VH-VL binders against q9h9l3. Designs and how they scored, part 83

Target 1, 176 residues: q9h9l3
Amino acid sequence: PRKMVAIDCEMVGTGPKGHVSSLARCSIVNYNGDVLYDEYILPPCHIVDYRTRWSGIRKQHMVNATPFKIARGQILKILTGKIVVGHAIHNDFKALQYFHPKSLTRDTSHIPPLNRKADCPENATMSLKHLTKKLLNRDIQVGKSGHSSVEDAQATMELYKLVEVEWEEHLARNPP

## First folded at step 3 (VH-VL)

Design m10 (framework fv_amlenetug)
Fold by ESMFold2-Fast, scan of step 3:
Structure m10 (fold): chain C 176 residues (1-176), chain A 124 residues (1-124), chain B 108 residues (1-108)
Amino acid sequence: as target 1 above (176 residues)
Amino acid sequence: EVQLLESGGGLVQTGGSLRLSCAASGFTFDDYAMTWVRQAPGKGLEWVSAISWSGGSTDYADSVKGRFTISRDNSQNTLYLQMNSLRAEDTAVYYCAKDTWYYGKSGYEYFDYWGQGTLVTVSS
Amino acid sequence: EIVLTQSPGTLSLSPGERATLSCRASQSVDSSYLAWYQQKPGQAPRLLIYDASSRATGIPDRFSGSGSGTDFTLTISRLEPEDFAVYYCQQYESSPLTFGQGTKVEIK
């Protein structure tokens, strides 16, 4: 069977007024939550806004950070051919400038059974923090010093496991 | 620069309907949550409604729940507020504002850019 | 719902003086998810401070925020003529999002 990983990326603001989201950290964990990859990544463009409250990225993290092109190659090597779980994962793929097949992508912000378990409308896009609190009784992304992409990736994998059997059966019956 | 331009306000009778629009430019509209905040004449700010970057999540103040509907068209960088069953107490300047909440990772935040506002007057 | 109470309702001061504005929450804002906005007559609000103490881009350093839990403060170290306005605090600790009723800083 195909291996499964969960990913969470942190982005910083580049471009005019910092409105472009550029990859600045990526964490990948395996099915059991063990870290396979966790690196700070140097964007090719000047960082205008570190977005530290969410990203946890500060100027010192860019010292010795892996250049984008190198990091992208490493990350894609890990993701290729695997089932990739993420939350609002299209943003992570956009920052990676990468297309991952929809058949191998699992987005915990768009799984109707997961929302149903959390007593949320099936088509609503709930935050990772909200779903983790409701379904795992765990507080993540605490404080204003930034998120841990490792913590977020681990929480995302745990959320997916709650609906894995049901959702994989659905996808087998309804291939994308 | 970031610009938010509201339109659609005006005079309407109690029980009537009105749709507000907010045209956004100067940022990647589909990456951020958006909100509507109103202010009655001579009064303070009241949060009305919010919508996530994708439109998949919406939230409403209890005072407008069931009567107002927030929506967005990411292909046209436009935010909407459909107001039905309007009451005299809905009379206010309605501001469109950009939330700093991007993607589904953090939840509701604060508003870094605001439109000029559009006046809605509800009378009998 | 978290209720934010601002005090005083009106603060009458002269240019050059220090302004201290209070915002008290009905329950703890543990993450310090509190913002301050400035609004001048006929204008939209403008973000000043977020996360209780972080100054927004372009905001002069005479503006500072502090506090945690239930008690938050906005300080303007030396009032300039353009600082006479209404100031609002806002919490984003929990839904629904709420604003304080405002403090008007006016010329004596």
Scores: ipSAE 0.007, ipTM 0.540, lowest interface PAE 9.3, mean pLDDT 88

Design m2 (framework fv_nivolumab)
Fold by ESMFold2-Fast, scan of step 3:
Parts: structure tokens; sequence; C-alpha cells
Structure m2 (fold): chain C 176 residues (1-176), chain A 126 residues (1-126), chain B 107 residues (1-107)
């Protein structure tokens, strides 16, 4: 049996006019929602735009932040060989500069049974905020001070657990 | 009438183990999540652990994770807390508490504490 | 974890007076906040859930309000049995957390 974790990352803007998304925080929780990792991460490039409205990241968070190369090593040790759950998770893997096998990846933005339970079109990409409100009756990403990646990772795991049995059986019969 | 009755508290030395039981009556025990909440003498409330209606899901406070195990026996309407590697800072009155939310396949497990037991004192001292 | 800060720590009032207790969350808990009353030697009692809903059997003099990060418990006219410690609790995220308590005392 494989262990399962959920991940959510926050990105800041680097590069020309802040158009590049660079990892600046990562939270990982286990199956029960316990935090396994939660660190602010210092990008290797100059931060142009903190994107605080969404990321929740401010200049003070970069003081004593873990350098990207070190954080990446720590994170990959946790993810390797496990089933990793996320929402629009390809963005997190891109920011980590990491390839995770599709057979071990679960993306709650693209699980048809989950959308069906939320009375949403099965093939639509629904936001984490919408699915969490509809299915868990919980408001996340509230206000203008930014998102909590711990909150998002925990919500993502709880959402996956609603369809886990059904979806794992589907994947066993229809390997990616 | 809802009743929750704790037992198993007592004085125990650091490093030892103790098991708390909570006997439930007056509601459909198998339909609700159950919690343990503790209170150190003269201090505030601290949430300890939760178990889902069917026992399949559990969550713990960081302070007890790896040392405490929550479990339930729905056939006996009984909730358990197995406490291993006890520390002086685990000294508290331990309350059994009923979750307000029944099982819902869509909403998952979380809630408030609508009924509490009278508590059982655990004293960890040498 | 979500930290709940209650104020004041102690509220000294006489019977018949209005009590206003505050609970502030370190991040938004939306409406998922409850209030409990605890008397010496007794287990806590649920008063208010989902910020403003009275629990079964709770007198109308108790009311809750607020959303997001700022919440208030109001006791419109204190009865002798209302002098107790009051705790707020969030059910928004794991772990579940309580405030440190507000003691409502006589005199």
Amino acid sequence: as target 1 above (176 residues)
Amino acid sequence: QVQLVESGGGVVQPGRSLRLDCKASGFTFSSYGMHWVRQAPGKGLEWVAVISYDGSKKYYADSVKGRFTISRDNSKNTLFLQMNSLRAEDTAVYYCAKDTRYYDILTGYRGYFDYWGQGTLVTVSS
Amino acid sequence: EIVLTQSPATLSLSPGERATLSCRASQSVSKYLAWYQQKPGQAPRLLIYDASNRATGIPARFSGSGSGTDFTLTISSLEPEDFAVYYCQQSYNWPLTFGQGTKVEIK
C-alpha cells in the first residue's frame, strides 16, 4: 500500500515584470491532515511581485526563508514514491521543477466524480474554493490578505477522501 | 437523555500508559464523531483527538501524536483513548465529547461539542 | 494552527448588567465559531454554534455575532448563574482550537 500526501504551494512573481511564478511557500499534509512540511522558500531569482493578495507572502516572510535548492530537496524526499494529491497540481510541480509520475498523481481539479458530487459539469475545472464550499461547507481563501497553503492542502486532502474509493477503483481498471 | 461517562483516570508515573474509556448512551453512537478534549488544572481547554462515526478516520493534536491512540467500539457504545509514554504535561481532566455533526457523505467530519462527559482526572507525577 | 485570542481576560460586573465578550482569530474562520460556558467543577456547555445560532436549551439572553476574524458573545442581562468562564472555539480547520477564556466574575 502506498502512502498519500496533499500539497499546496504559493508562488511569487519573478523575472520581467513579475511574469514568472517562483515557489515561495510549500505546505504538505498527510492523509489525516497533519502538517509534514510548511516552510517559506526563498526563490533563487529577485522577487518583483509578492502577489500578496493571493499568496499571502510579504517581505518579512523571506527573512530566514529556506533557500529554494534546500527546500526542494526536503520536499522531494517527502513526495517521492507517494500518491500526491493537489488542486491544479501541475502548477506546483512546475514551480518545484519536478516530475511526479501521473500514476501517483491525483488532481482534485480534474476528478469527474468529485465535480458530480458538487453538481458541477464533470469535465469542468472548478476552483478549490468552490469545491470546498459545496462539498465541505467550508470557506477557504477568504479576504484579501492571501491564501493559507496549509488550509488549502488540508481541504484538498478532505476533498479527495470523498471520492477516494471510487476513483482508486477507476484508476486500477483504467491505468493512466 | 444523552450521557457520556468517562473512566480509567488516575495517578501514573511518567513514561507509563493509561487507557480511558467513555460509555455513551441516549443517542445513536455509531452515527457521530467523537472527541477527547483535556484541561490542565487551572488552565484552558485543549482539543486532543477525533474519531469518525465508523472509526475509519482519526486526527490528533501535535502534542499527543504518536503517543495517543483514539478508537471506538460501536457495538458497545464505547470510546477509548490509549495514552502511551505519558509526560507531566499530560496532567489534565480528560473529557469525552460528542460531535454535533452526524455522518454526511458530502461534508466530511468536523464540528462542535454539544455534549460532554463529566471528565476524568489523569495525574502524571513521580 | 489557528490562534483564538479572547478579551478581556476578566470582566467584573453585577447582575442585571450587559456583558460583551470578544474572540479574535489569527485568520478567517468564516462562520465556524462556537461559544462555551464552564462553571467550576463542571464540564463546558455549548452556548452558540456557527457564530450566531443558540444551542438547544440556551436562554435568549445569550447571543452571538461576527464573521471572519472578529466575534462577539453578548449576555443582555446577567443572571447569577451566568458568572462563569467563557471559551470560543473554531471548527474551520484542524486542529480544533479554543481561546484562552474570559472569566465573568461578580462585583
Scores: ipSAE 0.000, ipTM 0.447, lowest interface PAE 21.2, mean pLDDT 86

Design m3 (framework fv_nivolumab)
Fold by ESMFold2-Fast, scan of step 3:
Structure m3 (fold): chain C 176 residues (1-176), chain A 126 residues (1-126), chain B 107 residues (1-107)
Amino acid sequence: as target 1 above (176 residues)
Amino acid sequence: QVQLVESGGGVVQPGRSLRLDCKASGFTFSDYGMHWVRQAPGKGLEWVAVISYDGSNKYYADSVKGRFTISRDNSKNTLFLQMNSLRAEDTAVYYCARDLTYYYGSKSYYPYFDYWGQGTLVTVSS
Amino acid sequence: EIVLTQSPATLSLSPGERATLSCRASQSVDSYLAWYQQKPGQAPRLLIYDASNRATGIPARFSGSGSGTDFTLTISSLEPEDFAVYYCQQYDNWPLTFGQGTKVEIK
């Protein structure tokens, strides 16, 4: 059995026109929802767009943030060898400049049984907010001052637990 | 439910100006990035411009940069494209389109278009 | 800018046949690729996003595959309403770019 964690990252826009998504916060929780990691992270490039409406990140959070290279090392030590759960998780891995094995990755935005339980089209990518409201009867990402990556990681783990037995059996029979 | 309706197209002489409007309904307009995409008669699609949910960020295709200005009025659920110094090669059907920036939040820009307006024809000729 | 090249330019098939449309990118776009259908006199309609996910309301006969530089749109069994022009679009980098289109027409 491998240990399981859930991750959620917040990105800011860097590079020309702010089009590059650079890691600016990362939260990791264990199977029970306890926080293992939660840090603001300073990108190596100038921040063009804080994307505050969704990221919740402001200039004040960057003052004493952990530099990217150091944060990345800390995060990867937690993720390596574990089953990692996330929502649209390929974005998180891209921002981390990290490859996590597909066999150990669980993306709650791409689990057909989860969408089926939520009365959503099985192959559609549904938002974390929508799935959490439908299946857990809980409102997350409330308001317009940004999301909590801790809240999102916790909700993501809880969603995965609803289909864990069924999905792990599916993956054992149909390895990625 | 979701609707985007363009207006303001017509026939205009080279060098003149025209303004296109796009009226949105059926969703929270202020949460979405909006784009203009054009299509010359019998040709393919060409991306023109984008404006962020709050209007603070704007980007343009090189072919229109300095001549076109994208703007929005969130209180009126309306997107605008001000087209100046029009050229024959600007002749096209202009579509407004909604991106999914809101859905993915801070994680990435996902500017693919889940809803498009029906388009408005701009003909630049004399 | 990233150039998307679609092939073939025109695909002539009969109803019931399988259609396979290709889109190649001049550099990797990861999986940030969408497919649209456009019928004469109509706006484009989203079919596929993130290379392989069907948009809401799109029939199961439409499927997308690929990553990096090579992408495919497949229509498993053509219906009369599927004869249209299809465009791919990348959103990995700015400016946003579309392929030139593939016309699927009745033989």
Scores: ipSAE 0.108, ipTM 0.643, lowest interface PAE 2.8, mean pLDDT 89

Design m4 (framework fv_nivolumab)
Fold by ESMFold2-Fast, scan of step 3:
Structure m4 (fold): chain C 176 residues (1-176), chain A 125 residues (1-125), chain B 107 residues (1-107)
Amino acid sequence: as target 1 above (176 residues)
Amino acid sequence: QVQLVESGGGVVQPGRSLRLDCKASGFTFDDYGMHWVRQAPGKGLEWVAVIWYDGSNEYYADSVKGRFTISRDNSKNTLFLQMNSLRAEDTAVYYCARGRTYYDFWSGYKPFDYWGQGTLVTVSS
Amino acid sequence: EIVLTQSPATLSLSPGERATLSCRASQSISSYLAWYQQKPGQAPRLLIYDASNLATGIPARFSGSGSGTDFTLTISSLEPEDFAVYYCQQYYNWPPTFGQGTKVEIK
């Protein structure tokens, strides 16, 4: 059996009008929710919009942040060969400029049984905040000071564990 | 042996549509991101679009956003480029190219290690 | 977008001579740079990746060096089949971009 981790990334706005999402923080937790990685990451491009309300990133976090190339190498070493759980995880992989095998990827925004347990339409994309409140009775992403990627990664792993047996059986019967 | 074969090119009038196909063989297609790169006659290389290994994400060059759509069918080892509202400046040889997604490589994203032979698209009146 | 500038535009040499091609990036791209060879009527072929690593099947006369903003492709002794156009390409930031090319032609 392959080991499993959960990831959540925070992005800031770079490029014209801050419309490009660049990695500025990454958190990775193991199956039990213990932190394996949590670093602020310095984008190679000028930050136009910190998106602080959502990202929690401020200029002070960039002063000693790990350069993107170094952080990317560290992160990919942790992800390689493992089952990686995330919420809308393609955005995280996009920010990492990384392709992870679909057979080893679990996206909690696209697991029909998880939506069903939350009394939501199976084909809808529900937010991490909504699913966590419905299924774990826990409030995350509270206030206006930005999200905690550690908190989000931990919630994502706990959500996946609720459907893990059912979903892994489904994937074994219906390989991607 | 890795092989990429493009088809679907031809002569088309401005404003019309054309679809390009790229058939892959010799590797596990759904382990790789796939790209389209074009080259106008006598000019250099211009990246056009990418699609992730599982089809979950796509990016486009600013010059083609809103007009071109990249897609893939992993069950058929085929990459597609749907080109709408074609312009004279879209005239080029279109290459499909493989981007690395080998999960054993911590470097992850790598350059285009294999290219198709190219298919010519000519947009003229 | 990261702009790559190649120099010279054209390099006129004889077989057996050493070729040195430059590629400069508008900002640091670390070592995320590749070199491609393109012959007339053919698709590009990957020569070098990660600035200095030889791709599979590429002869040892090809070598790459550099990091940050300044990169070099060297062909130690030109063979007849090496007369072609060479492109550098960065994959440090989206979108991937190419240099304008350097043509290596027979003198």
Scores: ipSAE 0.000, ipTM 0.467, lowest interface PAE 16.7, mean pLDDT 86

Design m5 (framework fv_fezakinumab)
Fold by ESMFold2-Fast, scan of step 3:
Parts: C-alpha cells; structure tokens; sequence
Structure m5 (fold): chain C 176 residues (1-176), chain A 125 residues (1-125), chain B 111 residues (1-111)
C-alpha cells in the first residue's frame, strides 16, 4: 500500500451565535478505503449549534466523545509523513489547528483534471457530492440527517485515485 | 445492577507507583467513559481524568499529566489508573465513576451516576 | 484550590430549609454547562443527588431540589432530617481547563 490517507472532518458551531467551527468528528481511511480512525470529538467550548443537517452530530454523540486534545494527538500521529487527501481540506486542517506540508497535501476541490473528467469547468469549485455522483455514480450526503465523514473520506480517496497518476506526475514537474 | 468493584487498599513509599483497578458489571463497558476522582483525607473531590473504554483514548487533568496513565481491558471490563512518582500529598481515596447523561438528552456533558467504593492509597514516609 | 466556590459549612434544625450555593465563572456555569450535585455520607463514596441542574435520580426524595442562574447554582433541602448530615459537592465542566470541576464541598450539620 502507498503511504496515503484520506480525511474528512465534521464541525459544530461554538462561540458567539455558533459561528466558530469546532471539530466534532474525524474519519481517516487508508488507500483501499479501510477505516483507520473514526471518533466523535468533544470541543473544549460549549456547543451552541450542532449543525446536525450537515454534520450529523447530536448531543448524544458528545457524551462519550474523545476530548479534542487527545483526538488531535491521535489524528496527527496518523497524518504525519503521509500524503493526505481531502476535499476543501484547509477547513479540516484549520479545525485540527494543524499545518500539513503542501507537498504532501491533495485537495480534490482544487484538482483541474478531476473537474475535467466530471465535465465541469477546470477552475470551478465542485462539491464532493457532485463529483462523486458524476465520476463514481454514487450518492453520498443523502437526506437531512447529516453527512457521514467515513463515507466522505472514502469517496474522496476514490476520486483522487481517478487522477492520481496524472496529478502526481504534474506535481513532480510543477512542485508547490 | 450496575457495579464498579475496585481493588484493595495500597501502602506505598514516596517515589513508587500504584495501579488501581475498577471492574465494571451490569452494563456495556464500552458505552460509557470511566472517570477517576480522588479525595485526600478530610478534603474535597478532585477530578483526575477519564478513559473511553471503546477507543482507549484518555484525557487527564493538567495537575496529573506526566504522572498518571489510564488503561482498560475490554475482555474483563476493567479500567486501570496508574499514578507514578508518588508523594505524601497523593494519599487519598481514589474512586472510579461512570460518566453518563440524561435520558431526555438535555445535558451536554456526563455526570457520575455510579461510583466504586474507593481505593485508599497511603503514601508513607 | 476549588474552581467552584461553596460555603465550607451550613447548618439547620430538623424540619427547616437550607440552601447550599455553588459559584462559578464564565468558563463553566456561566457558559451554560450543567451543574450536578453529590451527597457524601461519612465513610462512603459520593452518591448522585441532582443532575442537569434540577433532575432527581430514582430514589432521591423531592425535598432535594436544584437550580441554576447565571454563573451560580443552588441546592435546596427542605424538611431537613438527621440523615441529611453529609458533605455536598457541586460539579460542572470548565471549558478553559477542558475538564470536570468540583466545588470545595459543604458540610451540612443538622443541629
């Protein structure tokens, strides 16, 4: 297997009027889509807005959630030194309060060849749901009960694999 | 029906380590955090930390970081708290306690609904 | 030192009402974290008395009630009885410490 993982995080609203995004779940899968990590995460701040329609997080998930500091340590041990794939991944790294080297980061929301394969403008930012439906013929983020970060991480890895060879070649010739 | 059975009293020398056990029964061990709370003789309650028996993840109060280690064995539904480099002011009754929430789910964080009887740890000089 | 402040002692006569205060700050009770109360009889482990500000576990008589307002909580005991003589602890969560916090405890003496 390649030293590559895919990540997807869910955030809840904390701070004034729930406008601060705090990490509340993280899923990490390996190259083949096997789950390496999937935990609900307890923010250090009071949750004002669970954002359940999007996050899938409910009060019950927070009762036994892994505290942020512990979860962050576990997650960073998995990510360090690996190629990390995500969709709009800057938001995930921000929630983790973590910097991952750009040379080892792959963001499926900013890969022009992926948009081209989906018959979308190369410079457009397409949702994970749209790219997954168009390229993998798979529906994710279905319904109003929130997203599954495991499902999203798995879809993200599969999307990256469609352009991996050509994109890695591009990055080798055009390093960040 | 829920029971938390703790190991017996310990007498230790300063600088030694102590490992206290807490065997859970009457519920699904992996569904509830196990907390540790101590009480020095004649003093108040002090939270030490928690372990998630499902993931093995832990979180410790800042005062105990670097000296406490919490583990669990899911095959025997037992949680452990090990405290190292003992000082005389570590003399206390150490309780394990189950974290839980309201039935109506109106609470945001767990409260301690069941407690072990406590393990007296005496650090003698 | 305790993060939540309780009076060290309170006293009352049988049949009277006593209240025990628990004062926090903006990082705990003031941030709307729940307050729970525990009763500790001499020589025993603490026992849950009130959870989620005002809820009673099965077996706790209605003489015990809890309330919360702003950065403070209170435990009220009406119809005080000799067997209520115990230590009482409030407990909440502190977001700045990312941990559970207890009050210093209040010894109730029934005169």
Amino acid sequence: as target 1 above (176 residues)
Amino acid sequence: QVQLVQSGAEVKKPGASVKVSCKASGYTFTNYYMHWVRQAPGQGLEWVGWIDPNSGGTFYAQKFRGRVTMTRDTSISTAYMELSRLRSDDTAVYYCARGTWYYDKSGYLPYFDYWGRGTLVTVSS
Amino acid sequence: QAVLTQPPSVSGAPGQRVTISCTGSSSNIGADYDVHWYQQLPGTAPKLLIYGDSNRPSGVPDRFSGSKSGTSASLAITGLQAEDEADYYCQSYDESLSGYVFGGGTQLTVL
Scores: ipSAE 0.000, ipTM 0.460, lowest interface PAE 17.4, mean pLDDT 86

Design m6 (framework fv_unasnemab)
Fold by OpenDDE, second read of step 4:
Structure m6 (fold): chain C 176 residues (1-176), chain A 127 residues (1-127), chain B 107 residues (1-107)
Amino acid sequence: as target 1 above (176 residues)
Amino acid sequence: EVQLVESGGGLVQPGRSLRLSCTASGFTFSDYAMDWVRQAPGKGLEWVAEIRSKAYGGTTYYAESVKGRFTISRDDSKSIVYLQMNSLRTEDTALYYCTRDEYYYDSSGYWTPFDYWGKGTTVTVSS
Amino acid sequence: DIQMTQSPSSVSASVGDRVTITCRASQDISNYLNWYQQKPGKAPKLLIYAASSLQSGVPSRFSGSGSGTDFTLTISSLQPEDFASYFCQQYDSYPLTFGGGTKVEME
């Protein structure tokens, strides 16, 4: 079977109003939850809003952060040829300015069987935090220190594993 | 339970001033951005102003229609957000809502919904 | 400023009907869009945030979709309590702006 990884990114706010989401941290874990990549990343643009309460990113994290272009290369090297699992992963790819092949992408925010298992509407977008609590009985993204992208990536992989067999069969019958 | 209670509305003549207050309870007020949104009679919703939390510098934003005339401020010790309205115009006539601007960020994106609203306070500007 | 064009301005429907409301942004706002319901004499209520995320406590018959410039709010089976006005709102950039609203009324 093809190797599978899960990705989660933290973004900071750039642009005039700080509403542009720029990559500031990326975490990648393998199928077992082992960390393959976890780096702070320096955006090419001035950071207007660190979004620390949620992102966990502080100014001090940017001092020795990996420049975006370098980080992007490192990350793409890891993702190439693999099935990439994420939650609302289009945001991560957008921040990376990279789009993984659809056939090799798994978005846990758009898997009807996963929502069904969590007693959620199949056509609704549920948060990672909600699904993790409902299906894994685990609290993530708690406290005031911000999110842990490693924790979020691990949770995402575990959620997908709950529906992996069913969903892979579905995709085989209905390729994107 | 989250509660927002607006006050200070009334009938005033054009050119006069009025100060609205919104008293918040049921949550850590200082952690949240607060907004004012107004609705003219029989019309839609119009965003008026926002004030960020102290953690985000207490930055303020205004609609162009009120910029230079209205001032949003907050007293975290009292859990109150204010809207000082100067040089009032007839077009400022509306029901003014106080809203909590909840910011969320995770892998699903960045969200800023108005998740709680007060009942509003009516401002009528008429000669 | 970002203009939000909402359509239709009003729609007549019956209980059980599928109702679709659209909102178009004058520029790409990604998924930074909220939907609100407002009943007469009441404050707006958040239904959907981030274009497609269902607010806690909102019935599953409500759903949001779209990204970029075109967005849709759908009520799969209209209930009596759903007759109200609905508004979209972007928070991509300041000033924050609302759509013109859609009134869903009984046929």
Scores: ipSAE 0.019, ipTM 0.656, lowest interface PAE 4.6, mean pLDDT 91
Fold by ESMFold2-Fast, scan of step 3:
Structure m6 (fold): chain C 176 residues (1-176), chain A 127 residues (1-127), chain B 107 residues (1-107)
Amino acid sequence: as target 1 above (176 residues)
Amino acid sequence: EVQLVESGGGLVQPGRSLRLSCTASGFTFSDYAMDWVRQAPGKGLEWVAEIRSKAYGGTTYYAESVKGRFTISRDDSKSIVYLQMNSLRTEDTALYYCTRDEYYYDSSGYWTPFDYWGKGTTVTVSS
Amino acid sequence: DIQMTQSPSSVSASVGDRVTITCRASQDISNYLNWYQQKPGKAPKLLIYAASSLQSGVPSRFSGSGSGTDFTLTISSLQPEDFASYFCQQYDSYPLTFGGGTKVEME
C-alpha cells in the first residue's frame, strides 16, 4: 500500500478581525510517530490574532519562521501520493491551499468505528482530545499555553491505527 | 433597497432588562454578520456586539463593557437581529444602531464595510 | 484593546478649504480602517473603507491614506454639506474601536 503520514497544522488569524485562518506551524509524522516535518511558518499577511490559547503560536515563533511559499512546497512534497491522516483535516488542507485526493485522506473526526470504540455516538464529531483520552488514556492539549502540533499529529496516527484494518476494508468496499 | 429598522428602546430603571430588535429588508439577511453600535448623548461611537452568519457558526463577540450582561442573537427566518440587555446601568444610556457587517462570499468569506445603518433606537437608563 | 487617537477634536474651516483629520492606532492595524461622517441627528455614513477605498456614492473630494498605525482623511475642497463629525474605526481585531471624533465646524 501507499505510505501513510499524519499531519496537524496550527493557524493564526489574519485578515479583518482575524477571521482568515493562515498557516503558522505544520507537523508531519510517519506511521511510527517519527517527525518528518515540524516548522513554524510565516504567513504572507499581517497577523491579527495569534490564537495562542489554541495554536501555541507567539510573536517570537515568527522570528526566522519559514516563509509560507517555501514551507508549502516542502509540505506538499511529503504529502503527495501518500495516505494522509488528520483530525478535521479539511482545515489543514484549506490552510495549505491544497487539494488532497479523498481516496488518500483519512479524517479521524469522521470515522464511525473510532467513535464506537470510544463509546460515543457514531455520527458525532468528537474532539481529538476526547478520543485520545478515551482510547489511548493520554491527556493532550493540556493547559492554556496552546497545542503541540507534533503531539496532535502523533495522537492522530495512533488513533487511526486502532481502526486501520477495519476502516481500510470498509473503504475498499465503499470507495469515497 | 436595503433597510435596517431598530425598535425596543425606552426608559428603564437601573438593574432591569430590555430587548432591542433590528428588522432587515432588501438583502439576503442570513448571509451577513450584524452588529450593534451605540452612541451616548453628545459622545462618540462605541461598538457593542457582533453576530456572524450561520455559515460561520453564528459566533458572537462583545465589547468588554457589556460582556456577561448583553446577548446578541438572530432569527434568520424573520430577518431580525436582537440585543438582549440585562443588568442595565446608567452608562448604557445611548442611541443604539444596528449595522450590516461582513458578507459570506463563496467558501472564503470576506469583510464588507458597515455600509448600512439604521436610524437607531434610544435607550435611557435612569431612576 | 486597540486605542484609536483622533485629532484634532474640532476644526473651524471655510468652504473651499482643505481639511485633514488624522487617526493613530496604538498597534499595527494594516489597512483595516474605516472613516464615517455623521451629521446632527443622523446615523453615521460610511465614507472610506480599507483605509483608502472610496465608498460608492461618496464625492471624490474625500480621500483616505495611511497604513499600519497612522491614517489621514482629507477633504480637498470643503463644501457646505461637509460640516459634520468624522470618526475613524479599526476592524483589525476585537473589540472594534472608534476614534473620539472630529467636528468640522464653520469658521
Scores: ipSAE 0.449, ipTM 0.767, lowest interface PAE 2.8, mean pLDDT 90

Design m7 (framework fv_unasnemab)
Fold by ESMFold2-Fast, scan of step 3:
Structure m7 (fold): chain C 176 residues (1-176), chain A 127 residues (1-127), chain B 107 residues (1-107)
Amino acid sequence: as target 1 above (176 residues)
Amino acid sequence: EVQLVESGGGLVQPGRSLRLSCTASGFTFGDYAMDWVRQAPGKGLEWVAEIDSKAYGYTTYYAESVKGRFTISRDDSKSIVYLQMNSLRTEDTALYYCTRGRSYYYGSGRYYPFDYWGKGTTVTVSS
Amino acid sequence: DIQMTQSPSSVSASVGDRVTITCRASQSIDTYLNWYQQKPGKAPKLLIYYASSLQSGVPSRFSGSGSGTDFTLTISSLQPEDFASYFCQQSDSWPLTFGGGTKVEME
């Protein structure tokens, strides 16, 4: 229905002591959960820490990865003018070095009705894993081999659809 | 200010169970992953288990040597982390330390050093 | 798993000596190497993190260096309170692994 997509990015550690989070994978799905984009992305600087336990990124994924500059251009073409759904999405936009309009941004980590449905405090920041288990009865981010950004993006879209009507009405009355 | 106090250690026969507790104070317990590290008599250090914060769904990780036998859990309302040890073996004999792991609120998501350790609790598995 | 080989297993030294302890990783860990000090009957204490960063409250005579696979902990002028065991630990990937330890004993 709406021009709406969900995004999830995986980051690796670069810079001094690996403290900088650099984009290494991005997945984008449409309203129905179909994959629009899913690429490994080569950071422009030396990878200090693959953070494999969380990111699922290994050195082998970098061999034919899309260079950051090219991947960024492709991703921004998909996001521009659309409602973009994510979980703690400011981290994804930071890694993309991109500012998306707040009026077109939906962050499932900051939607009080969603927390309420999950029997969690409205002002708490809950993990995607917890909300997905509680509301969709689905286990994501299983094991120690890292997360799937496709799985996370799909779960994020499904979570948003649970509160879409209520939240869009709220935003219409209270523009961000 | 930061304190970690372990308890629950003792002498137990092979095949039996024991539950360790670690009470934390002086920091926002719920923001941190918590770890257990053990040291066998006269030996080096071995990482045993980690439990993530609530923000990361209380995800657990185990050393291969204890997987399927040990269970790590936490109670954020009491600032306690637990280690349930089942099917104990003589090789599990060690001093068990509770350590503070990474902070997901303030950290880059990377593995931080164990900056605070408790005094440890002794587990002896013998017949 | 990343194997950490620490050497020597023990060293005898006198107050005022320069002591060097080495740690080798089985694969590159960049600078994700921490050093801990353990005194008899006590819990380990963090000395150095990220290969060369000195933990607050730790005397400046302690220093760390290295990157990739080879790392060194140096005590520039050994003091009486420095007789202890020292352990390196990699924090590059899981599972976290420790070196076998080095005991610094009075000559």
Scores: ipSAE 0.000, ipTM 0.455, lowest interface PAE 15.9, mean pLDDT 85

